# VH-VL binders against Laminin subunit gamma-3 (Lamc3), part 1

Every score and structure here is a prediction.

Target 1, 177 residues: Laminin subunit gamma-3 (Lamc3), of Mus musculus (Mouse) (q9r0b6r508to684)
Amino acid sequence: HIRSDFRHGAGGWQIRSMGVSKRPLQWSQSGLLLGLRGGEELSAPKKFLGDQRLSYGQPVILTLQVPPGGSPPPIQLRLEGAGLALSLRPSSLPSPQDTRQPRRVQLQFLLQETSEEAESPLPTFHFQRLLSNLTALSIWTSGQGPGHSGQVLLCEVQLTSAWPQRELAPPASWVET
Positions, changes and structure headers below are counted from each chain's first letter, unless a header gives other numbers; antibody chains aren't numbered by Kabat.
F stands for the ipSAE by ESMFold2-Fast; E and O both for that by ESMFold2, at different seeds; each is averaged over both directions (binder to target, target to binder). V2 = 0.75 x the mean of E and O + 0.25 x the DockQ between their complexes.
[cut] marks letters that were taken out.
The coordinates of atoms that the task and the answers printed are left out; those that the model quotes come from them. Centres of patches stay.

## First folded at step 1 (VH-VL)

Design a09
Fold by ESMFold2 at other seeds, look of step 4:
Structure a09 (fold): chain C 177 residues (1-177), chain A 122 residues (1-122), chain B 107 residues (1-107)
Amino acid sequence: as target 1 above (177 residues)
Amino acid sequence: EVQLVESGGGLVQPGRSLRLSCAASGFTFSSYAMHWVRQAPGKGLEWVSAISWNSGYIDYADSVEGRFTISRDNAKNSLYLQMNSLRAEDTAVYYCARHPRYSSGWTYFDYWGQGTLVTVSS
Amino acid sequence: DIQMTQSPSSLSASVGDRVTITCRASQGISNYLAWYQQKPGKAPKLLIYDASTLQSGVPSRFSGSGSGTDFTLTISSLQPEDVATYYCQQYNSYPLTFGQGTKVEIK
């Protein structure tokens, strides 16, 4: 699987502006600040791109930290590839919970036609054609403009694959018994 | 005391390969993203490659993508650059550079090694 | 790619002179700019980050200013040990890019 956790930098993620000046991400060991301005998208680095057909039918998973009294903002996942573009809605919404404390939530975006926001269906196999040459993967949030009361952090992004590759893990720590 | 020590440079013919190492000490290496930056003799600085703490994010300059491979071994506190299909324009001093723990935007570099010279000539 | 253009490419000044070096970005980079000092045969050393924040251990005669596209490094009173080449670097976007350098010498 392909993952960004942001503990030591923005992980190659960038704010893309569709008509305004670029600006850097604000990050911390807790994550990236999400949804600062309208019209912006958070674009994934190249490791998420290319031939991602093994992720068809698998989720993209976002881990968010929501402050007390806040909720996850509306989020869409935008994909571009093979001359196609589409937007996905979350496959499920977080259940209501006591929001008196900061909490972590996950949003999942199933990479499948059933997750599309488009009204008109695309041709047969369009999703797999798009994934054969993915050229952009972006996180869009509506935000609420200036003075928005909630601050939400993006803590992790994972692209799931049906045949996950073996990766080196961080060094393990262990405790004498 | 933060220390970064590069090694593995030398004279090599075009088309050949070379592997650079960077030994880190004086900090928790496994918590930091790391970079390679190079400087051709008498010229300016060029960013080459980046790797996150867990190798989950890796990126390259266009000029080296497909030929160079960055990697790390956190158990050995070491950063590596495998350089294949070397060209004369790859001749440079290669520095390993530390990504600050907190930065805005992508990054500047708070600590640099002393560099290792790679010379590619026929 | 964001191109960084430094001016001048070289300069000579007397001890005690105020020295200014400019750096211009081809696109807006907010305040995401660093300055480095590199002495002959040595690695670069970070002087300033976020356009104007002085790195710990750097003499206060160094200062930085600017935002957007135009940035300045100032040495308020040039000292003999300041003979070096100075580089700006943007970190607004990848690829990270450096200015071509400004060589500072003493007359």
Scores: ipSAE 0.000, ipTM 0.466, lowest interface PAE 14.7, mean pLDDT 79
Fold by ESMFold2, look of step 2:
Structure a09 (fold): chain C 177 residues (1-177), chain A 122 residues (1-122), chain B 107 residues (1-107)
Amino acid sequence: as target 1 above (177 residues)
Amino acid sequence: EVQLVESGGGLVQPGRSLRLSCAASGFTFSSYAMHWVRQAPGKGLEWVSAISWNSGYIDYADSVEGRFTISRDNAKNSLYLQMNSLRAEDTAVYYCARHPRYSSGWTYFDYWGQGTLVTVSS
Amino acid sequence: DIQMTQSPSSLSASVGDRVTITCRASQGISNYLAWYQQKPGKAPKLLIYDASTLQSGVPSRFSGSGSGTDFTLTISSLQPEDVATYYCQQYNSYPLTFGQGTKVEIK
């Protein structure tokens, strides 16, 4: 697994925008303050990038802390690589909860074609080609609504890989025959 | 090859509306922010509007804000400019321009269409 | 807004001459400056970005220099096909702004 837990700072994550000067990430003891403005995205550091084909079919997991009475804002995960770009919707929805205390929730983004926000056909094998040279992984939240609901913290980002599940796997010939 | 082809220009009276289109080909349109830039006859260049790859960020020059609306359809590889309440000062060639990938902040334009002429006169 | 002032507004030069065009920003823009060439009846074409980086496919006789507020486009040996209007553009901040242009002609 590749992960950022933000215990020691912003972990190399950056805000990127087309419309304003680059501004510093806002950081707290519990994580990054997720207060993106319109047009901004939160971009992952190099350790999430490169050849990530072993993450195909696996989730990217965001752990958020939401304030009492709040909910996660709408979030998309944007991937760019090998001259391609995709946006993903969450593959799981958090259960509705009425809580009087801050809580942690997880959003999962399954790295496969079924998670895409695409209306037109894409080339065969496009997802695997993108993952062969991932050049950007970004968190994007658009619109003007939930961003004013309170402070939501990004506590952890995890990119899941099949290699950790294969450390004790059967011999490759058994699996591949 | 990268191609940007504008259409929808023409002669229109003040106060009327016009919709411009830009058809993109030869690149992954949904990966790029896009802009409109205009040039009045015999004059220099003026930036008009910008839209991010997913339409999550949109901005306008002060001279057109409230009258023009930029939009895109990534499934059709198309960029649009809806121009309402047109004025004589909006007379220009309108160019579709591509924002380079991975550039920070505001940017230069690496590819331009050939433009479409909008003439606003009574 | 950042105002971009080009000088001269026009010039005439002979084939083979060294041509220099200046662009001055009303405030510091680091190296966030591009140069475009626009031939009559055509769309602008990017020549140089980040003040001095030559765009792919642009002839090496074009070069750019400068930072902060003062920038220069140089054509080391003017060719007949270089007859055009040249524009600088800042992209340090909103709104994006262009110089008024410099028309280059052959005398």
Scores: ipSAE 0.000, ipTM 0.507, lowest interface PAE 11.7, mean pLDDT 80

Design i05
Fold by ESMFold2 at other seeds, look of step 4:
Structure i05 (fold): chain C 177 residues (1-177), chain A 120 residues (1-120), chain B 110 residues (1-110)
Amino acid sequence: as target 1 above (177 residues)
Amino acid sequence: EVQLVESGGGLVQPGGSLRLSCAASGFTVSSYYMNWVRQAPGKGLEWVSIISSGGSTDYASWAKGRFTISRDNSKNTLYLQMNSLRAEDTAVYYCARSGYRYFDSGMDVWGQGTLVTVSS
Amino acid sequence: AYDMTQSPSTLSASVGDRVTITCQASQSIGSWLAWYQQKPGKAPKLLIHKASSLESGVPSRFKGSGSGTEFTLTISSLQPDDFATYYCQQYNSYSPETYTFGGGTKVEIK
């Protein structure tokens, strides 16, 4: 599994911007401060990139600290690789909790098209091709709010690998259309 | 000009099927979250389904297994396949665009709706 | 399962009146709430997004407020064009499966 937990710095994460100069990340021992401007993304370091086909069908897991009275902002996981690009919405919900206290929330982004069933608009071969040479993995949040919520922190990012898991799918190199 | 136009509504018997179409002009369907929303006669708005800019789909719990949202990017068209129709599915069906790529927002463009009547 | 409770279901008002419509979410939705106006035989029109952000071209007499679980749409001085049905809608990306509308508020001429 590949992980950033931010206890010893920003872990190589950077703000990626379209046409705007790079600005420093705000981080603490509790995580990265999510406060992106429009057109900005949090870009993952090299350890998340390259051949990640063993993560096909597995989640990317974000752990957030949500302030009192708030909720997680809209978050998309953006992937680029092998000349392809896509954006994912979270695939799971946390359990109901009292929002009047700070809390930790996990969001999962499934690296697979099966959540849309076999009728997905995107072929699975294209998803696996993207993962065969991942050139960017980034996190986007809405730059339009919320204006009431306090600071949301990104506490951990984990890229889950099927290898070695109990009921292994064929190695990614063998799963070809 | 940004526009959505639904078609394919009509009269159908219970247990029947219909496919609704929503032709988009002035924007690229695959750059937006696209929705189906219905409104029974004299009733409020009810969300039916969504397809994200990235192609992920979701449905209201009562629509799962009966309705399928899809799109054809080459035709810039959104679809709703409705199967096993019941009288309670009688409504005007709207397509609506929401969030552009990374920005989630309300539904800023709506079609004029197409009426589906399910009667026995 | 985010339930949206909208009140009142119907109100009668005169041109020039201040009108207040409320929307209650069963769980916190932050500021991820929209307001729509719908006239008979017409598609809904987006008025406000993010609880309080006015859409371009919407008259400034419309004002949205609130966050968390309680939200309000206020029309400061009703105009003849404002007699319509109004809906709130949550769009928290946290649960896209539940893009829930309120039951609607019909604003009628007194």
Scores: ipSAE 0.000, ipTM 0.470, lowest interface PAE 15.7, mean pLDDT 78
Fold by ESMFold2, look of step 4:
Formats: structure tokens, C-alpha cells, sequence
Structure i05 (fold): chain C 177 residues (1-177), chain A 120 residues (1-120), chain B 110 residues (1-110)
């Protein structure tokens, strides 16, 4: 896996906007402050880029910290590579939780061809082509910022990578104790 | 035991059609990339078509528009529909399994092949 | 088209010989290459995947190497069971021909 968890800084992430001088990220030990303005995106560092074909069929996982009484804003994941661009919505909804405490929420973005998750679905094998030379991985919000009863933090970004497995049958599901 | 068994080959006239079947046992076809590969008598291997675990398909340029790969997950079976057959399509047709869920890889399981003969 | 060129097309060798087969891609395919062995009337058998990873149950005398455009299959000490035809195959999905086999190398007894 490739991961940013922000325990030691902004991890090379930066705010990107068209034709405008970059403004600094607001960072804490708990994560990056997710308060993007219109036309801004949160861009991933080089370690997430390049040939990421081992991530095909795997999720990108965002871990957010949501303040008491708040909810995460709508979030899209943008990928660019090999002359292609794609925006994804989360592939699953977060489960309901008690909002009286700060809570962590995971959003997953499946890197696979499907019409339900992509706002601009790609033809056959285009996902693998895009991942063969990934040049940008970015986080967008379509909202005005998370101005609920507090601030939403981005605590972790994980790009899941598979290793080829030679199984005669799929392994049994594991139960963690 | 992991196994692939092709069927549906036979003699057909030029311009005719055949549907090949590939029955899988010991694994779920929708969890893998599945392929068709052919070999004309005395010739080398030639890739024909692939279906990904997610259902995306692709074809060799010469097969596109004439051949269709598909699968029936309830029957755990892969298909190749071949239309407008020509003498040059005479070959043994193999189905083959490759990468599990996350990317295509080498073809580690092959069927025994089924012969398709196209002649007048 | 992205061609895979195998050489030699035919190779005569004796038991115990070191045998080297080469495969050249017209463009870089990284390490996305497999090697197969095929005997007459039988389906191909996967020997090596991702250029150098030996498939389980394949004898250790088989070795794959290379990356980019040039690849080799080496049999360090040829055995009677190794007389067969060998194929390379690229599987780099970022190419106009999604997959391509080489023309084959027939290894014959001298």
C-alpha cells in the first residue's frame, strides 16, 4: 500500500488551483484541514503517481475526522494519466454513527470500470491505461467547505495495491479478533 | 481441482457461425481475467479475446466485429460467439485463466482446446 | 503493431546443454511478459510470469530475465522433458495490440 497519514507533516500534499499562487495547507497532528475553495483541489505527492496498475480493482481509501454534529462534505476523487481524466464518487456510503463525538469516516473509491461510480465512465481497459502513467491524484469537494459545527480533517489517504495471488480457489474470509 | 473444459467446436462452412463454451470448475470465472487463444494447425499461439473480472472486454483487431466474448456467472461458463467464419479461422481454440481480480497476468490454467474447422 | 520477435525459431541441442531463447518487444513492455512451454497436441504450460517469476512446480533449471524490450529464457541443463516449443507473451494492456505472442522457438534434439 501507498499511504499518507500526516503524523509528521502535510506529506507533500498541496492545494492546487488554476493560475493562482498556491496557498499553504492548514495542518495538525490529526490531519489536513479539508476546507477547499472553488477551483481548488488537494493534490497528492509523487509517491501516489506513476505506474499504479497494481491498484486496478482496488480502493483508494480516505479517512476523515468529522466534528460533533457534522457530516463529511461530498467528495470526489480525480485521476489523470495517459491523457485521460476521471472523477469518481465514493463506491459505498458511510454507515450512520453517533454524532455527539468526533468520529472517523472512511470513503472508498474503487479503481475499476463501472457506470455507477464514475461521473464520466471510461471505455474498456481505460482504467488500466490511466493507471499505467498516473500524473495526478486529487481530492475535490463540490461543497462550499465543511462549515458544520467544526472542521473536517483528512486523516489518511491510502492507495491499495494488490500482489498477484496464485490461488486455486478464493481464500476463506478471515475474521479478526 | 481447477479445470477448464472447452466444447462447441466442429466443422462449419465459410460464412457460418459457432459458439464455443468453456466450463470452469474449482474457481469462479467472474473473479479472474479469462481469455480465448487459438492455434492454427502447425502454427503458433494467437490471442483472441479477454474479459476482465469486472466484465470489460477486448479483442484482437482481426476478431473485433466478428467474435464476441461473454460469460454466464450462474453457469460458471465462458463463451466465444464466432460469426462470419473464414478458412483462416481454422484452429484449436483454448480458454485460459489469468489474473485474480486486480490485474491481468500470465495464463496459469488452460483447457484442452476444441477444434474449429472452416471448410467448403 | 507491437511485435514480439523470438529467436531462434529452431534450436538443436543435446541433453545437458545450456539453452538460451530470446524475445524482443517493439516497444517497452516493462516486466509484463510470460513464458510458456508447449508439447505437440497439448495445451501450453506457464513457466514464468512477470519476466522472471518462476511458476510453482516448474524446475529451477528454468530462468527468465530481462525488462523493457529484451527478455531471455534460459535452461541451465537441458533435460529430455525440455524438448518442446517455447513462446513468450506480452500482456501490457497499455499497447495497441492488447496481447501478443512471439512466433515460438522449437527446441529439438541434436
Amino acid sequence: as target 1 above (177 residues)
Amino acid sequence: EVQLVESGGGLVQPGGSLRLSCAASGFTVSSYYMNWVRQAPGKGLEWVSIISSGGSTDYASWAKGRFTISRDNSKNTLYLQMNSLRAEDTAVYYCARSGYRYFDSGMDVWGQGTLVTVSS
Amino acid sequence: AYDMTQSPSTLSASVGDRVTITCQASQSIGSWLAWYQQKPGKAPKLLIHKASSLESGVPSRFKGSGSGTEFTLTISSLQPDDFATYYCQQYNSYSPETYTFGGGTKVEIK
Scores: ipSAE 0.006, ipTM 0.514, lowest interface PAE 13.4, mean pLDDT 78

## First folded at step 4 (VH-VL; from i05c with heavy chain S31R)

Design i05f
Fold by ESMFold2 at other seeds, look of step 6:
Structure i05f (fold): chain C 177 residues (1-177), chain A 120 residues (1-120), chain B 110 residues (1-110)
Amino acid sequence: as target 1 above (177 residues)
Amino acid sequence: EVQLVESGGGLVQPGGSLRLSCAASGFTVSRYYMNWVRQAPGKGLEWVSIISSGGSTDYASWAKGRFTISRDNSKNTLYLQMNSLRAEDTAVYYCARSGYRYWDSGMDVWGQGTLVTVSS
Amino acid sequence: AYDMTQSPSTLSASVGDRVTITCQASQSIGSWLAWYQQKPGKAPKLLIHKASSLESGVPSRFKGSGSGTEFTLTISSLQPDDFATYYCQQYNSYSPETYTFGGGTKVEIK
């Protein structure tokens, strides 16, 4: 797995607006302040990039800390690679809990075509091609100002990898139990 | 046990249609890239179509517009809808499983095939 | 389109012979090449993937080699069970037609 947990800094994450990283991140031992202005993204450092085909069909997991009475803003995960770009919707949302205390919640973004926010046909095998040379992984919100989401912290980002084990032609006792 | 069983083959007239089924057991079809491959009598293997684990599809150039690959996850079954059939489509049709990432492994599980005969 | 040219189309050999089958791609496919064995009336069986990686349960007398455009399947000492037809197949992720097979090589008793 590839991880950023922000205990000792911003972990190489940057705020981008129109491709330029000018505004500094605010961070604490509890995480990065997810206070994005319109048009801004949190862009991932190089360790998340490159050949990430082993993550196909696996989630990117965001761990957030939500203040009392608050909710995370709508979040999209944007990927660029191999000349392609796409955005993902979360595959799950946090369950209701007592809102009077700060809470940690997780959002999962399954790296699979079913998670895409595309309304038109895409090229065959585009997701795998994109992951073969991932050049950007970004966290984006689609119209929330920093004040609406300024109290939510990003505590961890994990890129999950499958172990590339080729299954033996399995005996029946293995796969049917 | 991991198995693939094709069905739905038979005799059809030119211009006709047929839907092949491939029932999978011992694994989840939607977790793998699944293929159709055909073999005309006395001839070699010819790839027909693929559906990725995420549902994206591709076809051999000669099959585009006539054949449609699909799956039904609730039945763990792969399908090939064949329309506008021609005599040269006469073949044994195999379904085959390839890995999670098709660039990493070949087709490791095959069915025994179902015969499609197109004749007038 | 990535054409796979396989040679020879037919090969006569005796038990114990060293057999070599060649497969050529019209464009580079890296190492994304598989070999299959097929006996009459049966489905193909995967022998080798990624040009040289032997599948589980396949005898060690089978060896694959090559990269780029030229690939070879070698049977070091032919056994009675090895008289069959062999196919190569490319599965390069950048291929416009994802899985192209060679024309086959029938290995017969001489």
Scores: ipSAE 0.000, ipTM 0.456, lowest interface PAE 14.4, mean pLDDT 78
Fold by ESMFold2, look of step 6:
Structure i05f (fold): chain C 177 residues (1-177), chain A 120 residues (1-120), chain B 110 residues (1-110)
Amino acid sequence: as target 1 above (177 residues)
Amino acid sequence: EVQLVESGGGLVQPGGSLRLSCAASGFTVSRYYMNWVRQAPGKGLEWVSIISSGGSTDYASWAKGRFTISRDNSKNTLYLQMNSLRAEDTAVYYCARSGYRYWDSGMDVWGQGTLVTVSS
Amino acid sequence: AYDMTQSPSTLSASVGDRVTITCQASQSIGSWLAWYQQKPGKAPKLLIHKASSLESGVPSRFKGSGSGTEFTLTISSLQPDDFATYYCQQYNSYSPETYTFGGGTKVEIK
């Protein structure tokens, strides 16, 4: 799996902006602040890019921390690669939880045709082509402007990959016991 | 050409059960967020339940434990199983598609509705 | 769940009038608000999403505005086809109940 957990900095994530002033990404030990302005996206570092075909049919998992009384806005995961571009919405909803305390929620974005947006989905061949040379992976939300009263943190990003079958073979302890 | 058609409404006694169907055409239900919304006669709209493209479900607090949203991908059909029905459940039930144009944008496609009457 | 308070509940107006309907959320919903029109015996029709974005085919006399907790729907010159009930709806996807509708505003002929 490829992971950013932000315990030791912003992990190479940066704000990507179209024609607006650059600003530093706000970071803490609890995560990255999702206070994006209009025209901004949170862009992933190179470790998430390149040939990611092992992640086809697997999720990208975002772990968020939501403050008391707050809620994250709708989030899109945007991908570019091999001359293709698409945006994904979460394939799962967060479970209901007590909102009187800060809480962690996970959003999953399945890298598969069934998770594509409402426009005509790409055929299977084209989705895998996109993942063969991923050149951008970014997080977009329009409801996380600087004036949003609820402060939402991005605590972890995980790109899930399939493992070879041999890694599922019984370990030595399984064989002996 | 994009269309939702509800069916299965009718008269049922208090404590009874009913299953509503919503047949979709012109799009694939499993690629969208799908909702049930109800409207009591002469009253406003009330959200009931949602199923995400990935199959996760959520419900209004008053519906939890009594109502179940589901879908059958082979029939391109959404369902609402309603159990332990009460008089206050009397309403027109709509199915609706959420999101159109890249992200959640409210409910852009609605069915015609099916009337459920809970009465002795 | 976010409580949505819509006002007025009923409004009498004449053709050509400017009509304003207000919707207030109990907590900030950013711009994640939709407006619907419903005529008797019909399903609701989406007019506006993201507080101010018109749906395709909706006449430009309909305008949405607002953000955070206070939103308005304005009809700049009421037409005969506009006598209907209007609903606001929050759709901040991560609320405990996902969606909440306002109580509705019935726009009637004066």
Scores: ipSAE 0.007, ipTM 0.590, lowest interface PAE 9.0, mean pLDDT 78

## First folded at step 6 (VH-VL; from f1 with light chain N92Y)

Design f5
Fold by ESMFold2 at other seeds, look of step 8:
Structure f5 (fold): chain C 177 residues (1-177), chain A 120 residues (1-120), chain B 110 residues (1-110)
Amino acid sequence: as target 1 above (177 residues)
Amino acid sequence: EVQLVESGGGLVQPGGSLRLSCAASGFTVSRYYMNWVRQAPGKGLEWVSIISSGGSTYYASWAKGRFTISRDNSKNTLYLQMNSLRAEDTAVYYCARSGYRYWDSGMDVWGQGTLVTVSS
Amino acid sequence: AYDMTQSPSTLSASVGDRVTITCQASQSIGSWLAWYQQKPGKAPKLLIHKASSLESGVPSRFKGSGSGTEFTLTISSLQPDDFATYYCQQYYSYSPETYTFGGGTKVEIK
């Protein structure tokens, strides 16, 4: 798995904007602040990029900290790779939790065609080609919706892999290599 | 034209089973969050179940273990399998589409409903 | 979990009246509340989502307001087509039951 947990810094994450000026990312030991302005995205460092085909059919998991009485804003995961681009909505609802206290919420984004945004469908095999050379992974949010009672933090990002580690032993004897 | 049409309702004995269907046209069910909502005669609306675009399923606490939401993408159809039916399950059952952003759109497309009657 | 209490249960009004319907949540739901209209023998229709956002094609005499625990639906000048039952619904993502509806308010001709 590839992970950023932000306990020792912003982990190479940066704000990406269409504008000419870059502003500094707000970081704390509890996470990155998701107070994005219009046209801004939170872009992942290079360890999340490149050939990520082992993550096909697996989730990207975002862990958020949500203030009391608030909810996470709508979030899209945006991917670019192999000259292609797409945006994903979460594939499942978060588990119910008590809203009276600060809480951690996980959002999952399945890296598979059936998780496409309804208004932007992908062609067959588009996802696997995109993951063969992932050039950007970023987080976008609408930012300013009603109902926010405080600041939402991004506490962890995990890119899940089907085969997280190779065995050191030789190949199994039932399959010659 | 975006449309939902429920079918499969009818009279069933207590303890019996019934499968409801919801045929969709004008959109692809697997790209939306899809709901079942029921309304007992003379009563209000009661949420039953939801299936997300990614296939995750959620249920009202009273429905868990008895009802199963599912979909068949090749038929563009949503289902509700209802087992161990009781008299209090008597209601009109609606299928409804949640919006593409789920938590900020509500249920914007509804079918006309199918009546389920549980009695001996 | 997130009980929704809707008041009044029945409301008698005349064409042209200003009508107010209240929905109370047992715990804060932010702005994650929708309003529906239902006429006899028909499916519900979505009027307002996210407490105050009017759906396209819904007349501007309908107004939603509120956040947290108290919400209102106001019809500024009641028309003949507005005699119906109205439901609020919370859809706060962290509800133990995901969604719950208010009990409904029937708006009748005086």
Scores: ipSAE 0.006, ipTM 0.526, lowest interface PAE 11.1, mean pLDDT 78
Fold by ESMFold2, look of step 8:
Structure f5 (fold): chain C 177 residues (1-177), chain A 120 residues (1-120), chain B 110 residues (1-110)
Amino acid sequence: as target 1 above (177 residues)
Amino acid sequence: EVQLVESGGGLVQPGGSLRLSCAASGFTVSRYYMNWVRQAPGKGLEWVSIISSGGSTYYASWAKGRFTISRDNSKNTLYLQMNSLRAEDTAVYYCARSGYRYWDSGMDVWGQGTLVTVSS
Amino acid sequence: AYDMTQSPSTLSASVGDRVTITCQASQSIGSWLAWYQQKPGKAPKLLIHKASSLESGVPSRFKGSGSGTEFTLTISSLQPDDFATYYCQQYYSYSPETYTFGGGTKVEIK
C-alpha cells in the first residue's frame, strides 16, 4: 500500500490551480486542511504516480476528520495518465454517524471503469492503461464544510494494491499512444 | 438515447411484498449512482434509496429494513425490493440516475415511474 | 438534518411575469442544491444543479442563485410552458439518508 498520513508534514502534497495561485498548503499533525478555493486541487506526490497497475480494481481510501455538526464537502478523485484524464466519484459512502462529536470518515474510490464519470467509447482496458503511467492524482472539493466555521481535515490517503496473481493478470492494455 | 423505464408496480395488500425493476438504456448502470424516489398522490417528492457505483446501499430511515435496492449489471437493471408494505407506501416510484458528476449535479435522468398501490 | 423549506407552496402569475421561488436549508449546504420542474403526470426534469448551473437545453429565462442556506429560482419572463411544480433538493451530505427535497411550489398561470 502507498500512504500519506501527514504525521511528519504535508507529505509532498501540493495545491494546484487553473489560475494563479501560490498559496501554501495548511498542515497539522491532525491532517491537511481541505479549505480549497474554486479551481484548486490537492495534488499527490510522486510516490502515488508512475506504474500503479497493481491498484487496478482496488480502492483509493481517503480518511477525513469532520468537526462536530459538519459534513465533508463532495470530493472527486482525478487521475491523469497515458494521455487520459478521468474523474471518480466515491464508490462507497460512509454509514450515518453521530455528528455531535468530531469523527473520522472514510471515502473509497474504486480504480475501475465502473467508478469513472465518462462512458464509452474508450480504448479497451483504458483504466489499466492510465494506471500504467499515472502522471497525476488529485483531490478536488468545494473547500468548506457547513457554516464555513467547520473545517474538514484530510488525515490519510491510501493507494491499495492487490496481491499479485501470477498467470491470472488482466490482459495487457492497448497502448498505441 | 439515455432512458430509464420502471416496471413491476401494481396493487398489493398491506403486509405484502413487491419488486420494482428499472431498465436502463444508453448508459451503464454500474458506472453511476442510482436512486429511487417516490411521490404519493398529490404530494411532493421523497427520496427512498441510493446504490453507489461501487455497490454500497443507503436508505431513508423509514425504508431501512423494509426496502432493498440492488442492481444486476448483466441486465443493466436496477431493482427495489419492498417488503412489509403499508398504506402510506402508496406512491409513484421513480428510478433516477445521479448526473455525470454525482456531487456536482442532481438527478439528470428519470424514468416515468411505476404506481404502487397498497390497499385492501 | 438538512431540512429544506420551500416557499411559496402555490403562486399564481401571468405570462411575462418575473417569478421567484425560494428554498431555505436548515444549515449550510454550500452550493449543492438542484432545482427540478415537474408537470402533471410526468417525471421531474432537472433544471439547475450546483445552485446556479443551468442544465443543457433549459431555457435561459431560468436562473438559480444563492449559496449556504438561502436559494432562489427565478423565471425572468414566465411562459405558458412554465406551468408546473418546482422542487429544490439538497445533495450535500455524504450520508444520503439526509438528502431532502423541498415541499414544492406549484406555479399556476392566472
Scores: ipSAE 0.006, ipTM 0.573, lowest interface PAE 10.1, mean pLDDT 79

